# Ledger of designs, part 401: VH-VL binders against o27280

Target 1, 266 residues: o27280
Amino acid sequence: MDSMNVPEVLEIKRIVEESESVKTFIFSWDFRREVRPGQFVMVWDFRDEKPMSVSLIDPVRSEIGISIRRVGEFTDRVHGLSEGDLLGIRGPYGRGFELMGRDILLVGGGIGMAPLAALADEATARGMRVDALVAARTADELLFLDRLEAAGVNISTCTDDGSCGFKGFAHERLLTLEENHDMAAVCGPEPMMFQVMRILDERDVPAQLSLERYMKCAVGICGQCCLDDTGFRVCAEGPVFWSQELSRVREFGRYRRDPAGRRVPW
Short names: E, the ipSAE of ESMFold2; O, the ipSAE of OpenDDE; V2, 0.75 times the mean of E and O plus 0.25 times the DockQ between their complexes.

## First folded at step 17 (VH-VL)

Design B68 (framework fv_bamlanivimab)
Fold by ESMFold2-Fast, scan of step 17:
Structure B68 (fold): chain C 266 residues (1-266), chain A 119 residues (1-119), chain B 107 residues (1-107)
Amino acid sequence: as target 1 above (266 residues)
Amino acid sequence: QVQLVQSGAEVKKPGSSVKVSCKASGGTFRSYGISWVRQAPGQGLEWMGRIIPRFGRANYAQKFQGRVTITADKSTSTAYMELSSLRSEDTAVYYCARDDQYEGHFDPWGQGTAVTVSS
Amino acid sequence: DIQMTQSPSSLSASVGDRVTITCRASQSINNYLSWYQQKPGKAPKLLIYAASSLQSGVPSRFSGSGSGTDFTLTITSLQPEDFATYYCQQSDDTPRTFGQGTKVEIK
């Protein structure tokens, strides 16, 4: 009976420029509406509404941050805004990450580091050892390195082109890293997540993976509510899934669906 | 890890311009900003402006807008501050400092560049 | 612009003394407040950020507190190397602004 589904008009308090294509927008937030890492909000620019992962959760300051990559008309308009401008925020929605054990591995690709940055803050505040593998195509697309370093996270990087850290893909870098973690959290391009999941499964490390393409399913807007092999309703449980659930899904990491439901390979 | 190294002292005549450099030594620019802060003899610290060298546009304090230009060269990991129409009251030590975008604190600082404006 | 006012402008103290410096913002800055130490001829050095977070490598005798408009830097047992000028700085808004400084001199 709460008003969680009604957008609240909030003032942009601060803007952090993460890369040429990514900005984090920081808002004052009433934490009577709890927010956890892995959850998302609907961002409304008074014309269109899009789901965005929460990348900063600070109940001491009463602030949240939302990281947005510039990929189209909506995000271009939002990137043109300044401190003091207004946006509508609705939520939070979706299942957040669960933390367990003493040691966690974070594996993030591109904008997928956004929800993992919030998770890193919570894990370090809990006293967990946090190792992060931050992957991108190029050095300019690596995100949140300064924030992770400030939080005391043990950072490894890799880029496809070798411009920073290990030259290669996340799963190739992961093979050279310590095998012992109590759990892992993974977010990034689906092909990357699939390869990482396979390695973690072989190491018997339970992993949670965030499937951003299913965020709309969690708010009742979906064309992909049922995964091919399982009949599982992603709108009921997503966007975060355990690796055991995703290992049964034929389409995960192999193909996606266009708006007409047609299979499109990655 | 990152160390900031500034160019050497300069003596300039009134009405001229000065361009001070700040090189990130031992590291490259990440998503942090570079702020420029000056200190006149016996005075406190005065913020002039900032840039995010990797991809951001410069922002300036109103007092310096129109006279100061802050730029960066990503390939050399070097930020620059150019101050034009110099007056004797611009005599100061000019510092660059890494600007944490989330917290806004300054660390590390460059060693400072003394600029003396005299006729 | 947010104005930052420090008190006192200067103080004289002896080794072993507890020293307290205050900083007041003209409007609420939450906890976006940093403290710096500056010795003659040197660049400022960050001591504390986020009002109370001690910078790595800074001795634990330095501590910060406060939120909103009123902030305090405390040195619990002054050492010879602590004689310096101290500045507060707000980062809640642009332009970034500093207090006028507090000079801690030997008695």
Scores: ipSAE 0.708, ipTM 0.855, lowest interface PAE 1.6, mean pLDDT 88

Design B69 (framework fv_bamlanivimab)
Fold by ESMFold2-Fast, scan of step 17:
Structure B69 (fold): chain C 266 residues (1-266), chain A 119 residues (1-119), chain B 107 residues (1-107)
Amino acid sequence: as target 1 above (266 residues)
Amino acid sequence: QVQLVQSGAEVKKPGSSVKVSCKASGGTFRSYGISWVRQAPGQGLEWMGRIIPRFGRANYAQKFQGRVTITADKSTSTAYMELSSLRSEDTAVYYCARDDQYEGHFDPWGQGTAVTVSS
Amino acid sequence: DIQMTQSPSSLSASVGDRVTITCRASQSIDSYLSWYQQKPGKAPKLLIYAASSLQSGVPSRFSGSGSGTDFTLTITSLQPEDFATYYCQQSDDTPRTFGQGTKVEIK
């Protein structure tokens, strides 16, 4: 049986406004279909279906949350919905994050903080020490700061424009932070993730990265998801990968050179 | 930690309006809400409505809809509650409180603003 | 609207006593319940949220339990500073609603 591949029509129980462009939609969920941080669901508004990361996992209340950024016609329609309205949800899909050690660093950019917020909840529930570097273009685009603070997470922020915290990019801020972590999890724009991965590799911190742009391929919607000649498919085997796995992929490994062309060992 | 500081006590005539302010000190508004709760002398707590100061729309308890307006000025980190067509029954202490969007609990609270409507 | 009913409306107790206050919702609110303490002339103070989560800085003698419609606040060894009025509050639905309050007085 493929009950996870059949959309269930669910009522929007609550809506949390995260920013001008991001809302979290909360639904009752039957946890006989287990869900883990880093996994995603397909959201159906009865016209179009799009993949969305799960940003809240609460088995005690039997609830999940999905955070959606308004970036096009589908997401604009969904943002117009109210509590009590209906959406189709199917899943979960994809490989979630794995936790190990005592200390974890989360590095998130923009909406990439959504799956990391769920991971932060699980890590703190396990008694791990959690440090989060939350990056965005402006202060108004920093996400989940209140939720992370409530969970006891140690938060560092950076914005491109300097409107909150460090002025600069995530990787520039990371260079000024303590190196002592058992693992890291990274999610955000791919250029940010690449730069962060390079620093973590140099510090010998194992990192997991979430490549959310390929989530729709994991459910067979896209026919061409191969990243290299070996047939390795990010969308089918992801969206979460260890940095060592991504380093074996030609495209990703090629971007381990700095802007000056400096070679980095594989 | 954010502290909420409210405007001072008011004495109003029946039929007038009152506007109470609630300033967040120690930082700007983030994604939390601000709820307004009143307490008449010797009575319990009554929720009036809420706003998410940065970007949310206000919502109100049905009893107050049409008489209450909750607004926020992001640049000054100040929320406002205006109650119109005042009656003696509106005599109460009015509190603002930070409203956790996920859990819905209130913390911190403002110190309260006493509003007395003479009749 | 969800109606919240507390029991008892008042109680008398001595320092060192175990005090239990109950709160009943007119429909299921899962665990979206908070408890507040209020002293005369002061704003309410959050004690417990999510039915059982102790707020930072609140003494461990306070605890909350329950889910669905029935909830309890327990003070295991009442201290002089605990004589106050206690309120439960649901946040499962709008409007947010409070219980009528329970006054804990010196015996």
Scores: ipSAE 0.616, ipTM 0.822, lowest interface PAE 2.5, mean pLDDT 86

Design B7 (framework fv_bamlanivimab; at its last look DockQ between E and O 0.70; V2 from the best seeds 0.74)
Fold by OpenDDE, look of step 18:
Structure B7 (fold): chain C 266 residues (1-266), chain A 119 residues (1-119), chain B 107 residues (1-107)
Amino acid sequence: as target 1 above (266 residues)
Amino acid sequence: QVQLVQSGAEVKKPGSSVKVSCKASGGTFSSYGISWVRQAPGQGLEWMGRIIPRSGRANYAQKFQGRVTITADKSTSTAYMELSSLRSEDTAVYYCARDDQYEGHFDPWGQGTAVTVSS
Amino acid sequence: DIQMTQSPSSLSASVGDRVTITCRASQSISSYLSWYQQKPGKAPKLLIYAASSLQSGVPSRFSGSGSGTDFTLTITSLQPEDFATYYCQQSDDTPRTFGQGTKVEIK
């Protein structure tokens, strides 16, 4: 088996255009290398390397998908690639989501739906009932609705501008939903996750949340993704954390560290 | 339940252009693509190209590259296929179909638009 | 381009017969294979996707099997409404390509 720490040069098999700014790149994958929803890979375009969540896990077809939002120079280059082009992939890394119970709630915002889409596939395949609250700024930014529907997920949408579904934020929509679940998985803007976590805690719903931080090494060595007070490394102890763990993280929902290590408020 | 409704039959002269519309009713484009497939009389199915209305990006079969243009208007949930420099060989029924980007199958299909190219 | 070779081009069968149509891809397409039914003057109708998944609303007498390069559409007991032309279609690569079709006629 190849080392998980060495980038494997893979051909882009297909590109799915999820939205104007999000593309999913599909690769052949050797599933002797296990991958779980919530884990991430390091994507190398032979110039730079960035962590990206796995959004598709298909053991039957031996494929994985990586969803990438266009947000900067690296992602601009990647978005310029075509099917048949090459990328370096190493990983997977980090702690993924754990499924428990029968009924699961997914709460995702924007590109945060990427790992949750993969989780939804696994959960539904296991026969779980999956409810998904999908949030975005606008209708055009809602992601993976068709995939979720095809998987049998019960979808509720939320948009800031009300262009689709509930007008407002995810935590506001969540407050209108009375049903409790056996567990919840959350991924999106950290302020959203913070509010959602509070609600879930009040309802005694076990919750896992996927954090995003600047990650450089992905192997817990460089410390760039360390969380204040706890020393948690997002790439090693995370990116998926239980709500109880995040309750110990002072910076959660408040600020993050930039590449220079400076505090950057959300 | 999404349905695709296409524009009516067209009769065109050689060298002219035809533009066929495909409106999604009962829903929106969502993240699906719209593929165009034609079928000459008594012949099989031929994929022409696809557009992803959400992104506005289109790709085409090599055979039609430079002669076909596929566009979409999200506000009206309508896709268009324009074929220029028409030839008699372009006489066919043209179909639009919803294109699943992950699976690649087509469902549903429009009812088809007959295009006849004759002098 | 991926070539799809469908066989037979035509066949005659009776109501109640078991019908088998095959489709071969020029290269492996995993399970990215769909089957369509088309009746005269009508648009194609999706029957099977992902090689073996039955489309909602399609009778259970239709089934698909295969992976890689060889695929099969089976009608366990042909019904009067099943006389039509059937097409396979690969979705593994662009351009999307179809088999040449199989016309199922009344014997």
Scores: ipSAE 0.828, ipTM 0.904, lowest interface PAE 0.6, mean pLDDT 95
Fold by ESMFold2, look of step 18:
Formats: structure tokens, C-alpha cells, sequence
Structure B7 (fold): chain C 266 residues (1-266), chain A 119 residues (1-119), chain B 107 residues (1-107)
């Protein structure tokens, strides 16, 4: 009776407070269900279910960590939980990042650093050189800095308000960095990802970008996570796409869809 | 580099209270936990509790529930441990330490604060 | 509470000796185990975290091993500066608990 489409009820083992608005929830995990950086899980609080980033993958300890930003009623309820409380988890779902070469650039905005933190752990474990550009609105929202530093990642920061590191947007900081990487992995606000993708394409750096879309089934049946013009389902063919795949998508960076499927400007 | 500097030694009477401070410098004060650990003369290490300064969430060893209060002041990057109803067996060196939220190891430690409880 | 039991409680050794200290947890703690060195009059110093990860700046003669309930700290080729008391500490569950300590005396 193996069914990854039914939530498994798991106990919260540990809660890490990453920022004022972000917590990482750590669970025991049976790695017969393999988890790769860039894949996601559906988190069920017994009322509603939302896709969430996996930020920690530890087969040795049989643990995963799921990072959740407090943005609404669902995440408010989850943030109110304590160690020992229960959540339903189904997954993992989607296509994760692929590592190549010896030198990788990570570009993350806000909570988008969550899957990139998991990728950084894997890349450093393989002996790759890892550079990370970590972006947020303010210094208080820069995520995973201590963890990345402990892993030997070379960190550059930028904040919209200049409270830490470069004052400005991630793509502006990227223009001031040395461009000597075999690949890049990008996750964050879609307008940021679009600008970063353009720069990386001009530099001929292979890039993978992780997209967020509204999800209901997570296995590609319902069609709610589809991208215009290609029919790609973010939950099935993504959430990680190569930049060349996204170049065929007119909606990328231009508009988004609400839960009802309506086009909403960025 | 994170450094923790504690308040100076204290001599207290039985039945009174002591409040030890732990001033942090370096890093982001709210990004890690602060644990308190004591060591009686010639004895081992005993964890008392910890606080996560960002949220103010504190946890205590059951032995100290009701007698210990751990607080943090983010504006001064200072954690405090207050132990009430002191007894002679509370004579110890009290340490604060940065508490890694993922692993739960302690690094660095403050220099320690000797508290002597005697008449 | 998780009881941490160290063995031996004390030992005497010569410079160059291999020293082994064990720590047993009363239940599985996975690899949530740290080792500290404490010299007289000083705060403890982190040596090993996650059972086997060497802290930055700690000499490579120190190593940790084990998982579950049984853990070992090994000092290969004991040096005069290694005179100290060593503590294990679990962080798998609250409250955090320490072993009773192992005093290493250099002859």
C-alpha cells in the first residue's frame, strides 16, 4: 500500500527560527522516498494543504526540513505549532536541480533560498565550489547565511534597503560579481528570476530556475500549475526548469495567475 | 566572530535572587539561541535552559521550572538569566553559550560568572 | 530526560598515547552528540559536533565516532595541552544533557 499521494502524518521534531517570518520544520523521513534539492512537498495542517520548499535533506539522520514563510492564515496556523505537534506531508514532487561542473552560482531571493540551501549542501558534499548571492528586502530576511558559511559557501548579500551588503536588486549585484561559473541555480520572486536569467544567458552560463505556481493535486492531473504557451505543469515537468525551457514561455516574468486562474500583473 | 561577555562574580544570601547578563557581539543576535549552563565546584555541566532572542521563546530544564527566568533584550544584544530562591547548592559558575538551532551544540561560551551563595 | 554516561570517569596517560573516551545515551540520539574540552578555570571548548565533525581550529588528532547510543572520542598521540576534562552532550531532545565528564591526567 505505497501511496505518496496520501499525506503521511508526521511529528514536528524540531523548529528552527530562520527569520522573523520564516521557520524550518524538521521531520523524521523514510528515504525510501528519495528527496532531491528543488523538489517540493505538500504540507497539510488538517484544514488546508500548500506546497512548501524542502531546505534540508539529511539521509544519514533520516530527516528533512521544510521552510515556511508566514504570509497568511495557513502559514500563521503552522507557525503557531510546537515541537511534537503533527502535520501531514505528501511527496516529494517535481523535478529537482541537476548539478554539473565544479563551480556553481546560487541566486536566491527571500524564501527562494530554501531549495538552494539544500542544493548547496549537496554541491559542497560533492566537492564543488559554491558561490551564493543571497537577496532580501532587509537584513533580517537574509536566510541561511550561517548555514551556508559553515558549509564553506562564498556568500554575497544584497538588500533592497541596503541594511546588509549591496544596496539594490539581485540582478544589479550580479552584474558586479565575477562571472566564472559552470552553472547557476536561481529561485526567488519571478521578476528577479527573469532579470537574473537574462544576465546569465548573456554570459552563456547554464541556468536552472525554480518556479512557483498554484498547486492542487501536485501530480499533474488538475492542470492548475500550467504555464501558458507550453502546457508545462510546474508540479510535474518542474518546478525546476532550464533557462532554455523558460525562454519559450511568454508569461514568465510578465504576469502571474491567482488561485482562480486569472492573469494578474506582476 | 561572535563573542559573549558575562557580568561579574556575585555573592548572595540564601533565599535571594541573582541575575546574570550575557552581552553578545558579532553576528546577528536574534539568529541563534542562548543557552545557560552551570557548573558547581568540582562538578560537571548542567543545562538550565535557553532562549531564542528573535521570538523570546524559552525552554527550561524541569529542575529549574519556576525558579529560573531567561530573557533577551534585542536592542542591547543581551541575554539574562535570573535564578530565585537561592540555596547553597546553587553555588556555581554560570555560563551562557551560543546555541546552534540546528545541531544544538554550544560555541562560543561566555567566560562564566561565579555565584556564591552563603550567609 | 536522556541520561549520558561517560567511561572512564578518570584516566592517566602519557604523551603520545592513544586515548579513548566513550559516551552512552539512554536512548537513541541519532548523531546529535557533541564533545567538549574543559581546562581548569576555563569555559568548555567545542571539539566535535554531529558525533564526528571536527570543529574549526581543533587539531586533527581529535576524532569522534558513533551513532545511536554509543559514541567515542579518540585522541591519537596525546599532547601535554590535552590535559583536561572532556564532556559529551546530547542535543536530540530537551533538556540538553551532558555526561558526567572524563578527567584526562597526563603523567
Amino acid sequence: as target 1 above (266 residues)
Amino acid sequence: QVQLVQSGAEVKKPGSSVKVSCKASGGTFSSYGISWVRQAPGQGLEWMGRIIPRSGRANYAQKFQGRVTITADKSTSTAYMELSSLRSEDTAVYYCARDDQYEGHFDPWGQGTAVTVSS
Amino acid sequence: DIQMTQSPSSLSASVGDRVTITCRASQSISSYLSWYQQKPGKAPKLLIYAASSLQSGVPSRFSGSGSGTDFTLTITSLQPEDFATYYCQQSDDTPRTFGQGTKVEIK
Scores: ipSAE 0.688, ipTM 0.844, lowest interface PAE 1.6, mean pLDDT 89
Fold by ESMFold2-Fast, scan of step 17:
Structure B7 (fold): chain C 266 residues (1-266), chain A 119 residues (1-119), chain B 107 residues (1-107)
Amino acid sequence: as target 1 above (266 residues)
Amino acid sequence: QVQLVQSGAEVKKPGSSVKVSCKASGGTFSSYGISWVRQAPGQGLEWMGRIIPRSGRANYAQKFQGRVTITADKSTSTAYMELSSLRSEDTAVYYCARDDQYEGHFDPWGQGTAVTVSS
Amino acid sequence: DIQMTQSPSSLSASVGDRVTITCRASQSISSYLSWYQQKPGKAPKLLIYAASSLQSGVPSRFSGSGSGTDFTLTITSLQPEDFATYYCQQSDDTPRTFGQGTKVEIK
């Protein structure tokens, strides 16, 4: 028996302001309900419900963190909350990341660093060497750098405007890094993930990629979670997929679909 | 590499106000909180309040609520602590410190500003 | 407010001594505890955060332990530069609160 689909009303213990548009909300959590990096929860503000990735998992302190980017009315309301206020949380849902080998490369873009930050904590706790390539449009949109540094992660940064680290895109920076890894984990805009996946495939590095855009399916119950050629439902079979699974999906990284099923370029 | 530099010593009369500045250099001013901590001569450390410069969100110790105002100016990377209705018991060294949003520890600290309240 | 109580309030020690300072919280603070060193006329310096994490650049003779309500700072072999006042601080709740301080004096 499980209570995963029953929302639990939790008090916001701490709010961390990560950037102008991202906040992390920290809650006490009962770890009898296990949470793994790469999984998501449904966040309920008592009016609307939205999927959010878990960005902090701390069973020693009995805490989880959920990082939320301000993009619309729901997220604007949640960003207006204070420590002590209440939110409904149900889950976790989805397939988490798997760790293997001695070393891992994390490649994150924007809010895609949220699930990767939780993964970095687990990988370092297991004694793995962790390298992170953190990409954003500008320096002030790079997320979790202090947290990654505190965890002992080797960080490379990349900004479109050159305001921090390499000037250019994540895949361009990755081409200048020749160190091999036992595995990689990638999360960010799909065009970025597609280019990164191609490079990792050529280097024979097994990669896991997180497809956050389809989490609106809430446990795989909507058809919009289905990927073109494969029939994958992101909520049921993802959001984390191996690169071998995604390399044969024609849609991945090239276009998305509107509610009518029409192709829309990125 | 991040440094906090505070304004100079002040001598004030009872009933007046004092405004101490804390200028940050190096690093991203908005990535951390700024806490204010005071220390009376020969006494321990007393937390007054904090601000998150990114949003301007501030929290105060209840003892100082109504007398202390903490503000931040992102354009100059400067935090301020204003204490009103000064009494002789407010004579202290006032410190600003960068406040880690996850852990809540303080590092680095400003050099301190001596405020003397005398009639 | 969470009350932080240090013990002892002062101690006398010699170079080479093992020094222990304890800190008790009035309620559980998990591992949200930091230790600071303050020398006369100087701002405090962070030694340890998260109860047991040594701050970069701090000598390994300093260590922290504990969780919940009871915490300890240990200096394994006291050096001349270690004569100072030490403070614990909790960050589990607002307001942040400090212990009264422990003065480590030369014997």
Scores: ipSAE 0.766, ipTM 0.879, lowest interface PAE 0.8, mean pLDDT 88
ESMFold2 (binder alone), look of step 18: mean pLDDT 92; pTM 0.949

Design B70 (framework fv_bamlanivimab)
Fold by ESMFold2-Fast, scan of step 17:
Structure B70 (fold): chain C 266 residues (1-266), chain A 119 residues (1-119), chain B 107 residues (1-107)
Amino acid sequence: as target 1 above (266 residues)
Amino acid sequence: QVQLVQSGAEVKKPGSSVKVSCKASGGTFRSYGISWVRQAPGQGLEWMGRIIPRFGRANYAQKFQGRVTITADKSTSTAYMELSSLRSEDTAVYYCARDDQYEGHFDPWGQGTAVTVSS
Amino acid sequence: DIQMTQSPSSLSASVGDRVTITCRASQSIYSYLSWYQQKPGKAPKLLIYAASSLQSGVPSRFSGSGSGTDFTLTITSLQPEDFATYYCQQSDDTPRTFGQGTKVEIK
């Protein structure tokens, strides 16, 4: 039967090389199974299964894209695949982004631009004004700039080393950008998201933040939902959370927890 | 911003091979595909194959499979197309073009390399 | 292979005319279609991609439309520099394939 909990074996239709470490895998998709920006899928290489954010959603062309960063054995194997090869896809899962108002600020770091690229497409299709702050360590690690430009997005860039755009971190660049947006969406390294959230909160801009470590919560792994330094477990569907939900979490942006519940610094 | 510059015209004998180069300047050579398209005198455009230089992987039109080899040298930002077992009907202008990975359109194009196959 | 067929193969027109060229794919290619202009002795130049997106630097008199199997290139007010051969190209599948070309000639 058609269930989001059963992997569907799909042929890789196209592979886009985004950077030295990131590829986007594009599949034909039956949109009777709806997908929204901010959701993820489980990618199965017939040995291991990992959660990956959906980075392209195109119902007109009947396609989805999944962007994967090379970080370990599973992703190394997937990066070795070719067009025509098969992968198992299960999902989608998780809470998608909600769009409100007339203008939106996107703030993405590294692979965190993946779900935001899909969101940019939806926001522009709705007639929203979209400003994107794209951050990375170096110019070669900036992602989706051509896609954002083609969608009519107003792009600002920053790199830690100054090789493209503003030299510095995303939150430093954000201080030089327009203050008036109806909402924001943020995805990237957790320390970056914490600093960005603080600035948006001071500007009274409601923000949604996508937290990679909480993708497992959306598929029933409870340990990923611990958000309180008192040890209180919050079982909430992720990976997208409103800034109001995160503003009082001392753990957010400061430390994470291993499987035994021990604090590990970022 | 990217410009593509191809090697000069070649005159070859039947049965020989030809290797045409395509040098990219401006922009990141590794971040896009390079397609090869030929055009026989007075005829239309025919796609031969493409490479994504960062992968080093090429794919070819079936008609040319086994005779064409497309390669790239990232250190010199140069793509190559080698066509073997040349026949008179391989006489054509050979173009390289930047291949957009999402849309598959070609821009910019190299200026073209005339290859003439005659005895 | 996806076969691309253009109509007409040639046409004669005057400066100021509205010119339309059609392109038909043998199967649905969604919007994976581009249009190119080629002048004698020159490489092709991209005009339109994604069926309807105008390439930067291309005059606004050029427009593209269509989806699925049927596509149209329109030139709303033909200029002297527009006399050329035009090609459509699909990028939905490999191999990439072109139409046979449409030559736009002075009447």
Scores: ipSAE 0.624, ipTM 0.807, lowest interface PAE 2.1, mean pLDDT 87

Design B71 (framework fv_bamlanivimab)
Fold by ESMFold2-Fast, scan of step 17:
Structure B71 (fold): chain C 266 residues (1-266), chain A 119 residues (1-119), chain B 107 residues (1-107)
Amino acid sequence: as target 1 above (266 residues)
Amino acid sequence: QVQLVQSGAEVKKPGSSVKVSCKASGGTFRSYGISWVRQAPGQGLEWMGRIIPRFGRANYAQKFQGRVTITADKSTSTAYMELSSLRSEDTAVYYCARDDQYEGHFDPWGQGTAVTVSS
Amino acid sequence: DIQMTQSPSSLSASVGDRVTITCRASQSISDYLSWYQQKPGKAPKLLIYAASSLQSGVPSRFSGSGSGTDFTLTITSLQPEDFATYYCQQSDDTPRTFGQGTKVEIK
């Protein structure tokens, strides 16, 4: 059990380039340490450690994949690595997605498609019908379309500039899609997730949403990760939440925190 | 659906270079790679290297490192393979093929470009 | 580099025969193995990927099996159009490597 909290130094087996800014790093993994879609790992480059969602789970091949967007110094260094190089991995951590019913809708924005790609693989393996709404600013930023198509997923796309699929935002596209799903899973920018959640709630579709900003809280690192209206501790329950839990949080989708801890609109 | 069309046959002198093109159609939102594979007359298949035309850098087999350069022009959906310092042993049919990044299989293939190094 | 060894290098068969071709990797490649068919003067054609997944449009008489280091391509009832050279290819590591090929000839 304790071995999950100690970084294991693993060789990068394969690197998949998903976009100009996103790469998936694939490692051999011992599945005696179970991994579920929606969970994350801590990635250590021997200087800094950051949480990253697991985007590929393959027990048959004994592999996991971790998709990393280039957004700062740590991720720039990791993006500079090659196959054969080493990274420290510990985990998995957090609450994974739960699957129910026969039909699932996935709604992902940007890097939020990473945990949903892993979920799509599991849902299709269980024989579920999977519909995915993949959103990005431009066609070049849409992620995992090849994997989703290969898995038999029914794909709808949405780009701000109209370069692929519907021109507009994810929630606007969702209004034009079929209303009947047994469940949904949503991951992306918090304002997008809030709008999508409202539509799914009106359609009586139970949804799980993954809150990326709370991944450190799930491993007990952040003492400030309590949601303001509910009083529950995100580090004990996150990063995946049911929509009914999030609908009672005033901060969700409306506010973030600046470095001083002050509420700031999105 | 996706089709790969290569440039025509070439006859080259030893010591020169050759540049073969591979034009792809369809799948503009895809992240597939383009691999180059050669086949000498009556011999098997030999992988030379790969590029991801949308945003990737090229990777090469060690045997060809320093002599081969693989590039891509995103605006024309065309990949190129340039082989320098040609020898008679480089006489072969050169293929481009779409490379699935996760599975690593090749489909579809270009029709092939015959390169003959002589005289 | 991962070495791929095919057996046999050639075989003679009649229409209707069951044909098996084997491929051995020098180290474990899980199921990262593909099979290709090549006819004279033509580019190779993908038959099977992930050791056992039949490519769309490929006849069901073709099947693949195996995992780790030992793999088999089977043609259950050989047809006239199946006389060709067959190649296995590993995609577990870079460089990608091919077997030396198996030529299936008419008896």
Scores: ipSAE 0.556, ipTM 0.801, lowest interface PAE 2.8, mean pLDDT 87

